# VHH binders against Protein EARLY STARVATION 1, chloroplastic (ESV1), part 32

Target 1, 368 residues: Protein EARLY STARVATION 1, chloroplastic (ESV1), of Arabidopsis thaliana (Mouse-ear cress) (f4i9g2)
Amino acid sequence: RSEKSEERRFDQKMSAHGAGIKTSSSAVPFASPKSRFLSKQEKFYPRCTPRLTGPQSRDTPPKRDTGIANEKDWGIDLLNENVNEAGTNEDGSSWFRESGHDLGDNGYRCRWSRMGGRSHDGSSEWTETWWEKSDWTGYKELGVEKSGKNSEGDSWWETWQEVLHQDEWSNLARIERSAQKQAKSGTENAGWYEKWWEKYDAKGWTEKGAHKYGRLNEQSWWEKWGEHYDGRGSVLKWTDKWAETELGTKWGDKWEEKFFSGIGSRQGETWHVSPNSDRWSRTWGEEHFGNGKVHKYGKSTTGESWDIVVDEETYYEAEPHYGWADVVGDSTQLLSIQPRERPPGVYPNLEFGPSPPPEPDLPPDQPQ
Short names: E, the ipSAE of ESMFold2; O, the ipSAE of ESMFold2 at other seeds; V2, 0.75 times the mean of E and O plus 0.25 times the DockQ between their complexes.

## First folded at step 13 (VHH; framework vhh_4orz_3)

Design k02 (from j05 with D58N; at its last look DockQ between E and O 0.45; V2 from the best seeds 0.00; counts 0 for: pae O 4.5 > 2)
Fold by ESMFold2, look of step 13:
Structure k02 (fold): chain B 368 residues (1-368), chain A 122 residues (1-122)
Amino acid sequence: as target 1 above (368 residues)
Amino acid sequence: EVQLVESGGGLVQAGGSLRLFCAASGFTFSNYAMAWLRQAPGKRREWVALITRGGYTNYADSVKDRFTISRDNAKNTVSLQMNSLKPEDTAIYFCAAEKYGSSWYPEEYDYWGQGTQVTVSS
């Protein structure tokens, strides 16, 4: 019956019980002024028309909180020949489809396809580009960029890329995925941006994270988190989330976890600042000794404090659920990209007669 | 060593025009989206315009239809044509780069120039 003395924006469950690390999905959804009925943009042009083979419409904005797609989710299928086509659909909308390739220094090659459409009155439009890139350093990339606007005035932009390269110092293969997504409402004060990444190397190193931002009706919010696995049992995870209103109210929650071999720590803070600058804060921490004992401590600006040792078993995720073997298995198209052939005599030649020793650092089935 | 060098700033009358340039070196320019941001005295940096690797452009509402961003991958340059300048456009303008994609938020950029001053008098 009593009203809560503080606003809860985030899930607070990670502060006790030795529970694992939890990430919050408290981001505000992208807002668009839509009727209670389906949006016009949900209807797609059928692909089974024999004489008209224009691209299907892609006039929908990206969705929030979906993470990074796999290459298969995009269905990238680059054309083998240069194309430059355009046409008009039966409903009066126009389309285009084009493809080509770009060449550059050091064996650089980019094969690409671009497609798009516009409604009859120009009130909606969309563009999507696919590419494959490579050069003679062993670099390979698959990518997508899409953008557009719809008849409601919303606009959006999204990229996705998957990259293979060799680390400069270790010569170790790395696969990195990243995505950026953003959208803005045409009729409301609303918009959002997300950046996601995943990085992997052949020794088990893994880094993942996201930065998310948004605004809705003079309320703004930020969310950042990261996970880092060194491939040898060391784990770092963290989050930092906060929000504010136009009246000056601010609140947030942050925590981190570091562990190795059953020994480590967790710590965090929940805080709130009122428009008149009154500040409340509660900090907490856990220190895990690896022997069934956990030191738990904390304090608040209202005078609460504790500092105790309890009997509790330590739990944390020591290895990523998705790692190098998984990303290699999901990156077949990336790994199959064939580099441009090297012309003879472009590089220093071997001494006539003797061959150089083989280089055993790279997997035998790695493409160039 | 990565370097972004802005030029073309100066003093101009309201209603006038300027073109800013940013020369880039020390990284693979075609792998980076480029942006212009600005900072007026006593204010936080704000996004002005971006151009992605694929040539998609976007602008802050306050400069839309007055400013045009473009890039030249052969010369490793990005430019900002500023027309119909207003006193509120007065700021230090920064060139910035982000690998793969470009965001509205200054915290997401990997490389920054030193900035060039633009002053618009009335």
Scores: ipSAE 0.411, ipTM 0.753, lowest interface PAE 3.7, mean pLDDT 79
Fold by ESMFold2 at other seeds, look of step 13:
Structure k02 (fold): chain B 368 residues (1-368), chain A 122 residues (1-122)
Amino acid sequence: as target 1 above (368 residues)
Amino acid sequence: EVQLVESGGGLVQAGGSLRLFCAASGFTFSNYAMAWLRQAPGKRREWVALITRGGYTNYADSVKDRFTISRDNAKNTVSLQMNSLKPEDTAIYFCAAEKYGSSWYPEEYDYWGQGTQVTVSS
């Protein structure tokens, strides 16, 4: 359409090279509840304590992340012996530690450790569980699970796992990570949820993403995004963020891009809905033809429009920044999990003729 | 082809017990956490109990110590033993599955059954 739309977009100072989140000056901005939690996720480390003093209290919810942790961020270190002990700390709180392993069919083995504590009056509780799993299909898994509540009524639950398996269709090894965190406040009517995943195979297939949502009083919010690399040059990335109030106001921003060999598209929308269902919207798109020309277009319900072709080199992330070689290097504990030892079948061996076993005992000469 | 089929619901008096069953097919059962959720008339669906792939369990506060979830990976089944039932336990109970996860939020479950009615009379 018109070259004048470029000046309008520039005044909003939301321009990014290529695709990105665009917000007009008239749109209700995306809102996320402010986190009250601290910085990086705490790691559990064993400590040398008196027999009656157990693990230290875990009285705070986990914090929100900017990415999924790897195994060394957790520091998983399972006990080799079965443990079942409990005690009382100096402050009157109780604790327990236990460990064991479970066996099953097809060589299944799960080594695990569990610990937890409880305040003297029972108003605060927490648990942590750690595990290593394997079976004879080559499956391996590391995992951790934490939960708790405190005297203020907050509660939380957190999981993380890292898995090695053979994909049934492709017969390629895959390493997959996933994490989940959730917390609720007892005093502020607030809660949040985050789920993250990363999946990799040796041919460059990579999938990453997150689901996040929450509530603070009368406002709720939702955020999802994903990235997909097929390992052959195709890339898909997308986001979808939105929020709403109990009174019916809704607003959001979404975009996607798809590329292959320098050819592809980007497109997105920023939108707002009034409680009476009136909808404002601003859409945009880019078509990249791989020849230095880019078709850029868009419109809004308030009359803004543009439809131009510009000289612009196409840029996009053709390969994931973190891929198979990186995840293999960061998954050494997972890869070193020892499966159950198969009982040896001594019956089949090298092809020899029949030979009787040697006699193990000889009679003694004396009468002992 | 994915199916979760609940059974075992019915009418029971307060203080009684029921055992719900869920049979699963069409996916690799051992890679999924399983859960029971319920929806009373006029209310939102709420989480009741979950069991992770490794057999670790958790329960909503309202049912803790009364309900027990268990799974059998060889038979692809999950069950919910409900004891000391109360009239507020009246609801349609759903079996649900989530890959790897152990979510309290119904929105994140990948598969759902059709539900089985549990009615607790006073």
Scores: ipSAE 0.224, ipTM 0.625, lowest interface PAE 4.5, mean pLDDT 77
ESMFold2 (binder alone), look of step 13: mean pLDDT 85; pTM 0.869

Design k03 (from j05 with E107L; at its last look DockQ between E and O 0.58; V2 from the best seeds 0.00; counts 0 for: pae E 12.3 > 2)
Fold by ESMFold2, look of step 13:
Structure k03 (fold): chain B 368 residues (1-368), chain A 122 residues (1-122)
Amino acid sequence: as target 1 above (368 residues)
Amino acid sequence: EVQLVESGGGLVQAGGSLRLFCAASGFTFSNYAMAWLRQAPGKRREWVALITRGGYTDYADSVKDRFTISRDNAKNTVSLQMNSLKPEDTAIYFCAAEKYGSSWYPLEYDYWGQGTQVTVSS
């Protein structure tokens, strides 16, 4: 259950959390203000005790820093026929389950299911909506949206999508995953939000990244990072992390690397701004020539500087650890979506573009 | 009495620009994160942009690189510069405030304005 998700998260530590800190040689490392201690966010796990044919409990809130879930982790199981049922569990909690279908032009079909539960006193509740979309252009989509609250006033919301389509310019098959996650404490001024994405095409192009925010009382922090592999040997990775206090102190760390065929560069900055707007910073860089020599340089606002050439072999992650073959293997449910059959002698409407998804309480994720 | 008052909306051709303003009163503006949200006819309200008390900004993907949020703590105002406007930007735009908060989606804010209409014609 839990171990595969943790291993996947730790397997990516070079992309956002580890590489910038380890490669910068900085005097003031950047770190998340909430990095080591458990927060009240774990209180977001209300319970529902299902009985017999009721839906499985889906009242577990999202966790920070867990990336994008596998489609299997959701257990999406859309019903073939419309359903509208409800019941009461052994512990007095209630549940409901409903489903439906939407049809449209050019073979468009959206199958959806919605379920939820409430505690016996109504102080906690959860909902989850699943959908499956397809049309005759080869477009397929799986999606999830969930939300909940508990008796302490904590609340959460999460979306997840997985899409198969053709890229607008190249017409190559492309699989994209995305997620948004958030949680808010009912007892502290605390909360967090994460947006994740992964994009893959059949030629090895890969783009991944995240935007994250968090707050605990008087401290706030932000993290952004990205990875881009063009499928031809070009790699770009970057991070930009920073934090601030209520009193106006800010600090951060950012770095980037760009490489092709053993030639490229790394560079970064660690910085601090006092409440009086006095700024300290330390910059560094490496230039790799592909010949066993590396130019390393840097300076700080306090007068530190260096500019040397060393003998050093160039190392960087030239290929994504998780790419097209992996995402295809992990997207069996998405790929198995059966489009509508064309009736004999009937051809698609010439209208362009897919229909929008059903509108749950929150906007669906149907962006690029 | 807390007030957030939007202004600067109107009718503009696609490709044009508008600048929205939100004037705040009745609370300590510098302690609040400020945001812009919008609601098109028949659609749910959606987040557009935010600016924290410390000046960090973030934007919805649909407006990134076209819109710029800024704040003036001396005048208790937040503004939204909207460039390269598209018909899908047509909506009522709301200013919102949250004390010490981070924006997330969906958003819960302490204070809301009444909104200003932006209409972008083809």
Scores: ipSAE 0.000, ipTM 0.351, lowest interface PAE 12.3, mean pLDDT 76
Fold by ESMFold2 at other seeds, look of step 13:
Structure k03 (fold): chain B 368 residues (1-368), chain A 122 residues (1-122)
Amino acid sequence: as target 1 above (368 residues)
Amino acid sequence: EVQLVESGGGLVQAGGSLRLFCAASGFTFSNYAMAWLRQAPGKRREWVALITRGGYTDYADSVKDRFTISRDNAKNTVSLQMNSLKPEDTAIYFCAAEKYGSSWYPLEYDYWGQGTQVTVSS
C-alpha cells in the first residue's frame, strides 16, 4: 500500500520517542536531533606484561544515553590506609594513585581515592576520584568523578553519586542517585551534556528524570523528561524534545500524562517554527473519566480537528518498574558505609519504613 | 571588539528583588546563547541560568522558580530577574556567551563580562 513511500523518506533523520507517543510524518519535520557525537572507543594499549603494574590508560569519553550506572558497575574499592604511588609503563606513559581520609564536624568522614594517567607526550590524560562520605545524621554518599582529554582534542567530564539521607519533609530514609556527563569533540563540531537523577523514599515516592543538551555543527537539540510517583497511585510523566538550526528553524514534540485511580489526562504537541516565526502545530489530548469513557480531541494549524467521546478502557503505568525495594537491593555498598563512632543515642536511625524485601526478578506464575 | 558589560548589581535585603542586565557588543548577538554564572567568595564559579539563541531557558536547581533570564535581540541585552533573594545568593554575577549553544561547565564560554556584585543581607 502507500506507506512504503514514507519509509523510503526516513533515512535522513534520527527519531526519538518515549512512552507510546505518536509521531506526525506528513507535513512538518518531526523533532529529531540529527546530532551524532562520536565516542572514542577503547583502543588497544601496548601491554606486554600480563601482571597489572598500574592503572590502565582511560582516554575514552562517556557514552550518551546510558543513564545512571549502579554501584556494582563502578566497582568502588576504598582503603583505610593512605596510598601514594606513581610509575611509568613500558610505552612511556605515566600513572599515579593516591588515597586519603578527610574528617570534619558532626562525625563527617570522607574516604577517597584518586588515580590518573598521562601519555608519553602529554597529549592524553585522565583522572578518576572515588569517595565515600558519612556523618552522624545518617547521611551516606558514594561518588565518582572522572575527566580526561585525548590527543585528538576531545575532552570529557562525568560524575556519579548515590546518597542516603533523611528527607526533611517526610523524615524517612531517602536514596538519591545522579549522574552528569559531558563530552566535546576536538575533530568535529560536536558536544553534549546530560544530567540524570533518581529519587526514592521508603513510602514509594519516586522521581526520575533527565536533561540533555547536544550540538552537531549548526544544529542544537534539547531533551527533558520526568516521571513522578507519589507512592499512593498518583503518576505524572512528561517529555519535551526540540531542536533548532543556526538559521532559526525550530521543531519539537512534547507530551504529558497525569493519572490517579484511572482518572486523568494525556496531551501532546508536535510543532515546527520557520525562521520567520511562522508556526505549524498539531495538538492532541485525552481525558479519562474512570468510567469507560474517554474524551479525545485535537487540532492542527492546517485545519484537521476532532472532538469525540469514545468507550475505551484506561491503561497507564501506575507504579514504577524500579522503586524503593529495588534501589535498596542495589545499594549494598552505600548502605554498608560505617560512620565514625558517636555517643549512644545522639541521633535516631533513619527510618526505612515498613517495606517489603527487595523485589526479586521473578516471572509471574506461568500457565502450563 | 567584543564586550559584555553587566550592570544592576547592589545591596538588597533578604527576600528582595534585583534585576541584572548585560549589554553585548562586537558580535552577532542573535547567534549566541547567553548565560549567567556566579562566584561567591572562596567558592567555585557556578552556573545560574541559560537562554539559547531561540529563547529556550534553563536554571540551576538552587535558583529555579526565583530567577528569570530573558533576552532582547533588538537591544543586544540579556537580563536576570532575581526574586526572593537569599543571603547565599551573594556573589559576583557574570554574563557569558557561546555561539554554538551554552555549556553546563563554567570554563567553556567564548566571551565573559567583568562581573557585577550582588550582596544580600540577612
Scores: ipSAE 0.000, ipTM 0.469, lowest interface PAE 10.3, mean pLDDT 76
ESMFold2 (binder alone), look of step 13: mean pLDDT 85; pTM 0.860

Design k04 (from j05 with E107R; at its last look DockQ between E and O 0.54; V2 from the best seeds 0.00; counts 0 for: pae E 7.6 > 2)
Fold by ESMFold2, look of step 13:
Structure k04 (fold): chain B 368 residues (1-368), chain A 122 residues (1-122)
Amino acid sequence: as target 1 above (368 residues)
Amino acid sequence: EVQLVESGGGLVQAGGSLRLFCAASGFTFSNYAMAWLRQAPGKRREWVALITRGGYTDYADSVKDRFTISRDNAKNTVSLQMNSLKPEDTAIYFCAAEKYGSSWYPREYDYWGQGTQVTVSS
């Protein structure tokens, strides 16, 4: 689950290795305070239509730190016919539903559905669009975009996608999942944005990461992290998070690790900048030789330093806990997309590597 | 080869209007969010407007209610209607594309055009 992997590197504690450094506790956490407009959305009830033909509302904002949803969580169910309808619900709110098909070169097809609603007085609204794309290269895509606003002026936007394509470098089948989420307050200087991605290929290449930004009144914060597995034993992981106040105080923590076959390094920095631009910093590092010996070193701007070799076993996550076989099994709707008919003799062949393709006959609604 | 080609720039009097166009080729246009950015002489490049794959739009505060971004996926174009132009709008305007898009943090664009000059006389 993306929620658990997101928390893996947030609260790492810095330990002294040779000449311990005690610093004052951070007065401000990296994670921003919870936005209150999430709770206010509970006042907009799901609507029903007297004719049972209208869409149901998803007029709730996205939540922070929730990663990339499963395709089943969205419940994408595209319409088979072109539709352009509108109406009024029992409570006076309005709704619309539209669908269509776009065609293009090289077998390109996009089926889409768009729906939305507006309260009786126009003070709140929502829109949601679903799509399904394919072409003759074997490209397939499933996606969602939603947005809305409430009567207090809060606004939000979210998108989610799953993509199948042939990687231009490896010529292997590749599945990519991504999400972007944004919410802004209408009543205070607050908002946040998140961009998440996960990329997989059939030989075990995996890339995951997130970029996050938030603001609440006088504080802003940023968080970035990445994980990269080359599928051959090399692992790179990193984080970089920092915050600032409008008074000019800035602080942050970053680290990285790189390993192959039990040999590698870790290094990091914790830093603080005063409003006068004076910088405090403490750096640390570890070199792992693969023989039970670890070189640990570090220093600070307050004069402490250490440089020692210790007996220590090397531990690191050598393989992703969610990989190609998992994402193939979770992408049955994406993989079931039927391309347009093509001229005789043109049959692109995707390389799925050691993992088998997902079963196209599997039910779309299965437990994760 | 991926191309983003801007057009429609030029000289216009303050208070006037201008419509920029960006023609895209070499990639699947409907898979990308599209944006306009601008750079005045001696200043860093700034974001102006964004339209996502699904049609969500957002604008910089300095151009809200004066500029309108739109896209035509059938023609692979994005446009920027600029009304009530001010001398402060003078800049080179760039079209940019990002596969997934972001209206809050638009620093990661995959493709850029060469830009078109907009000059607003007092």
Scores: ipSAE 0.034, ipTM 0.545, lowest interface PAE 7.6, mean pLDDT 78
Fold by ESMFold2 at other seeds, look of step 13:
Structure k04 (fold): chain B 368 residues (1-368), chain A 122 residues (1-122)
Amino acid sequence: as target 1 above (368 residues)
Amino acid sequence: EVQLVESGGGLVQAGGSLRLFCAASGFTFSNYAMAWLRQAPGKRREWVALITRGGYTDYADSVKDRFTISRDNAKNTVSLQMNSLKPEDTAIYFCAAEKYGSSWYPREYDYWGQGTQVTVSS
């Protein structure tokens, strides 16, 4: 249903093997040091009177390639009571703030707050929504959604969420973080979109990745990548990037690696398509045997070829740089969400209706 | 249990207006982004409009400035006001729900409505 092909960003002018590929995988952003720009400690604090202080937000789009922010960078502070306020700041801009609760089955609770502002002439505006969710299954969620428009016509939208849940198959706690960001220029033919995710469990399972798309005038680009650590020594990493121009030039890089216990492989392709549909391609591979020998091979459509075995020690990231202990330490607000109090437990009441309840679908018979 | 039910479709002359409604039940409506899509006979479904949980809206270029999406979380409804209708707008219109929708990213909707027919005569 999402049959749309993924698009590539231009990573560099020349179609060269390996340019930025290994570095991109090794430098996959984490949402900690690079995302502190929206920290309340780092934000300029406006001078205001105590009686008229309203919520504020920045008047600029989010930055590309900043990953997933930590929860502390948002400063989420939800109210326990419903609020519906509005006012005018010293500079003539207006603001509002509202809050509420949604309740549901199985102890579900969503506490939320929505706020926004508009300049005195209406040329810029912003909206921000915060929420906390929980239920009795151990699910917790903390989240933010922001959007805005400035007087230059730029517009943006951003979400962030952090989720605690118990994985259905492993029964382990998982923490998952994700973000979406997009911006459109008001003055250029330009815009971009990013989706980021990170998932962790207590045994070291880790999954990270991003999907990105952008346009700048005549060029569009696209990027996907992923990293997967099973927590037992297996590592899979991959990327797929490409770009195109309106006149028909296209180019891209893709690669993957798989490793376990010093044994594994890497392989990739760099390609270029001319406006007249001529295609150039270069493929390469490495096989690592875990004994100091590496088989390296490749070929191109222009006749380049190699197939050699070299003496080389295998290096790869066997463990994630940022893992379960780190994400637990950075998720204090999420973990402190208090679920609704449970009623005291009793044996279930049986219903003696006209027909018996249907038998539930049984899960697969699996060991823990 | 989960239902999305569209209404408000019908026959209208070019230049006219219609307002579609989608009533949701069986899930926590306020937790979802809502979208409208449409499908003409023999064509793929195409995205028309999106409104997020936080109220951000976006539109396909073909309907921008003519269509307006809105939501009412108290009534669990999303609506699509369609003005200046053209024969090219003739299609079955579906509402859909997803947690993390975006106008550029391939969307994977969790729930779908059954659709309502809109026919615009020339």
Scores: ipSAE 0.044, ipTM 0.551, lowest interface PAE 7.0, mean pLDDT 77
ESMFold2 (binder alone), look of step 13: mean pLDDT 85; pTM 0.861

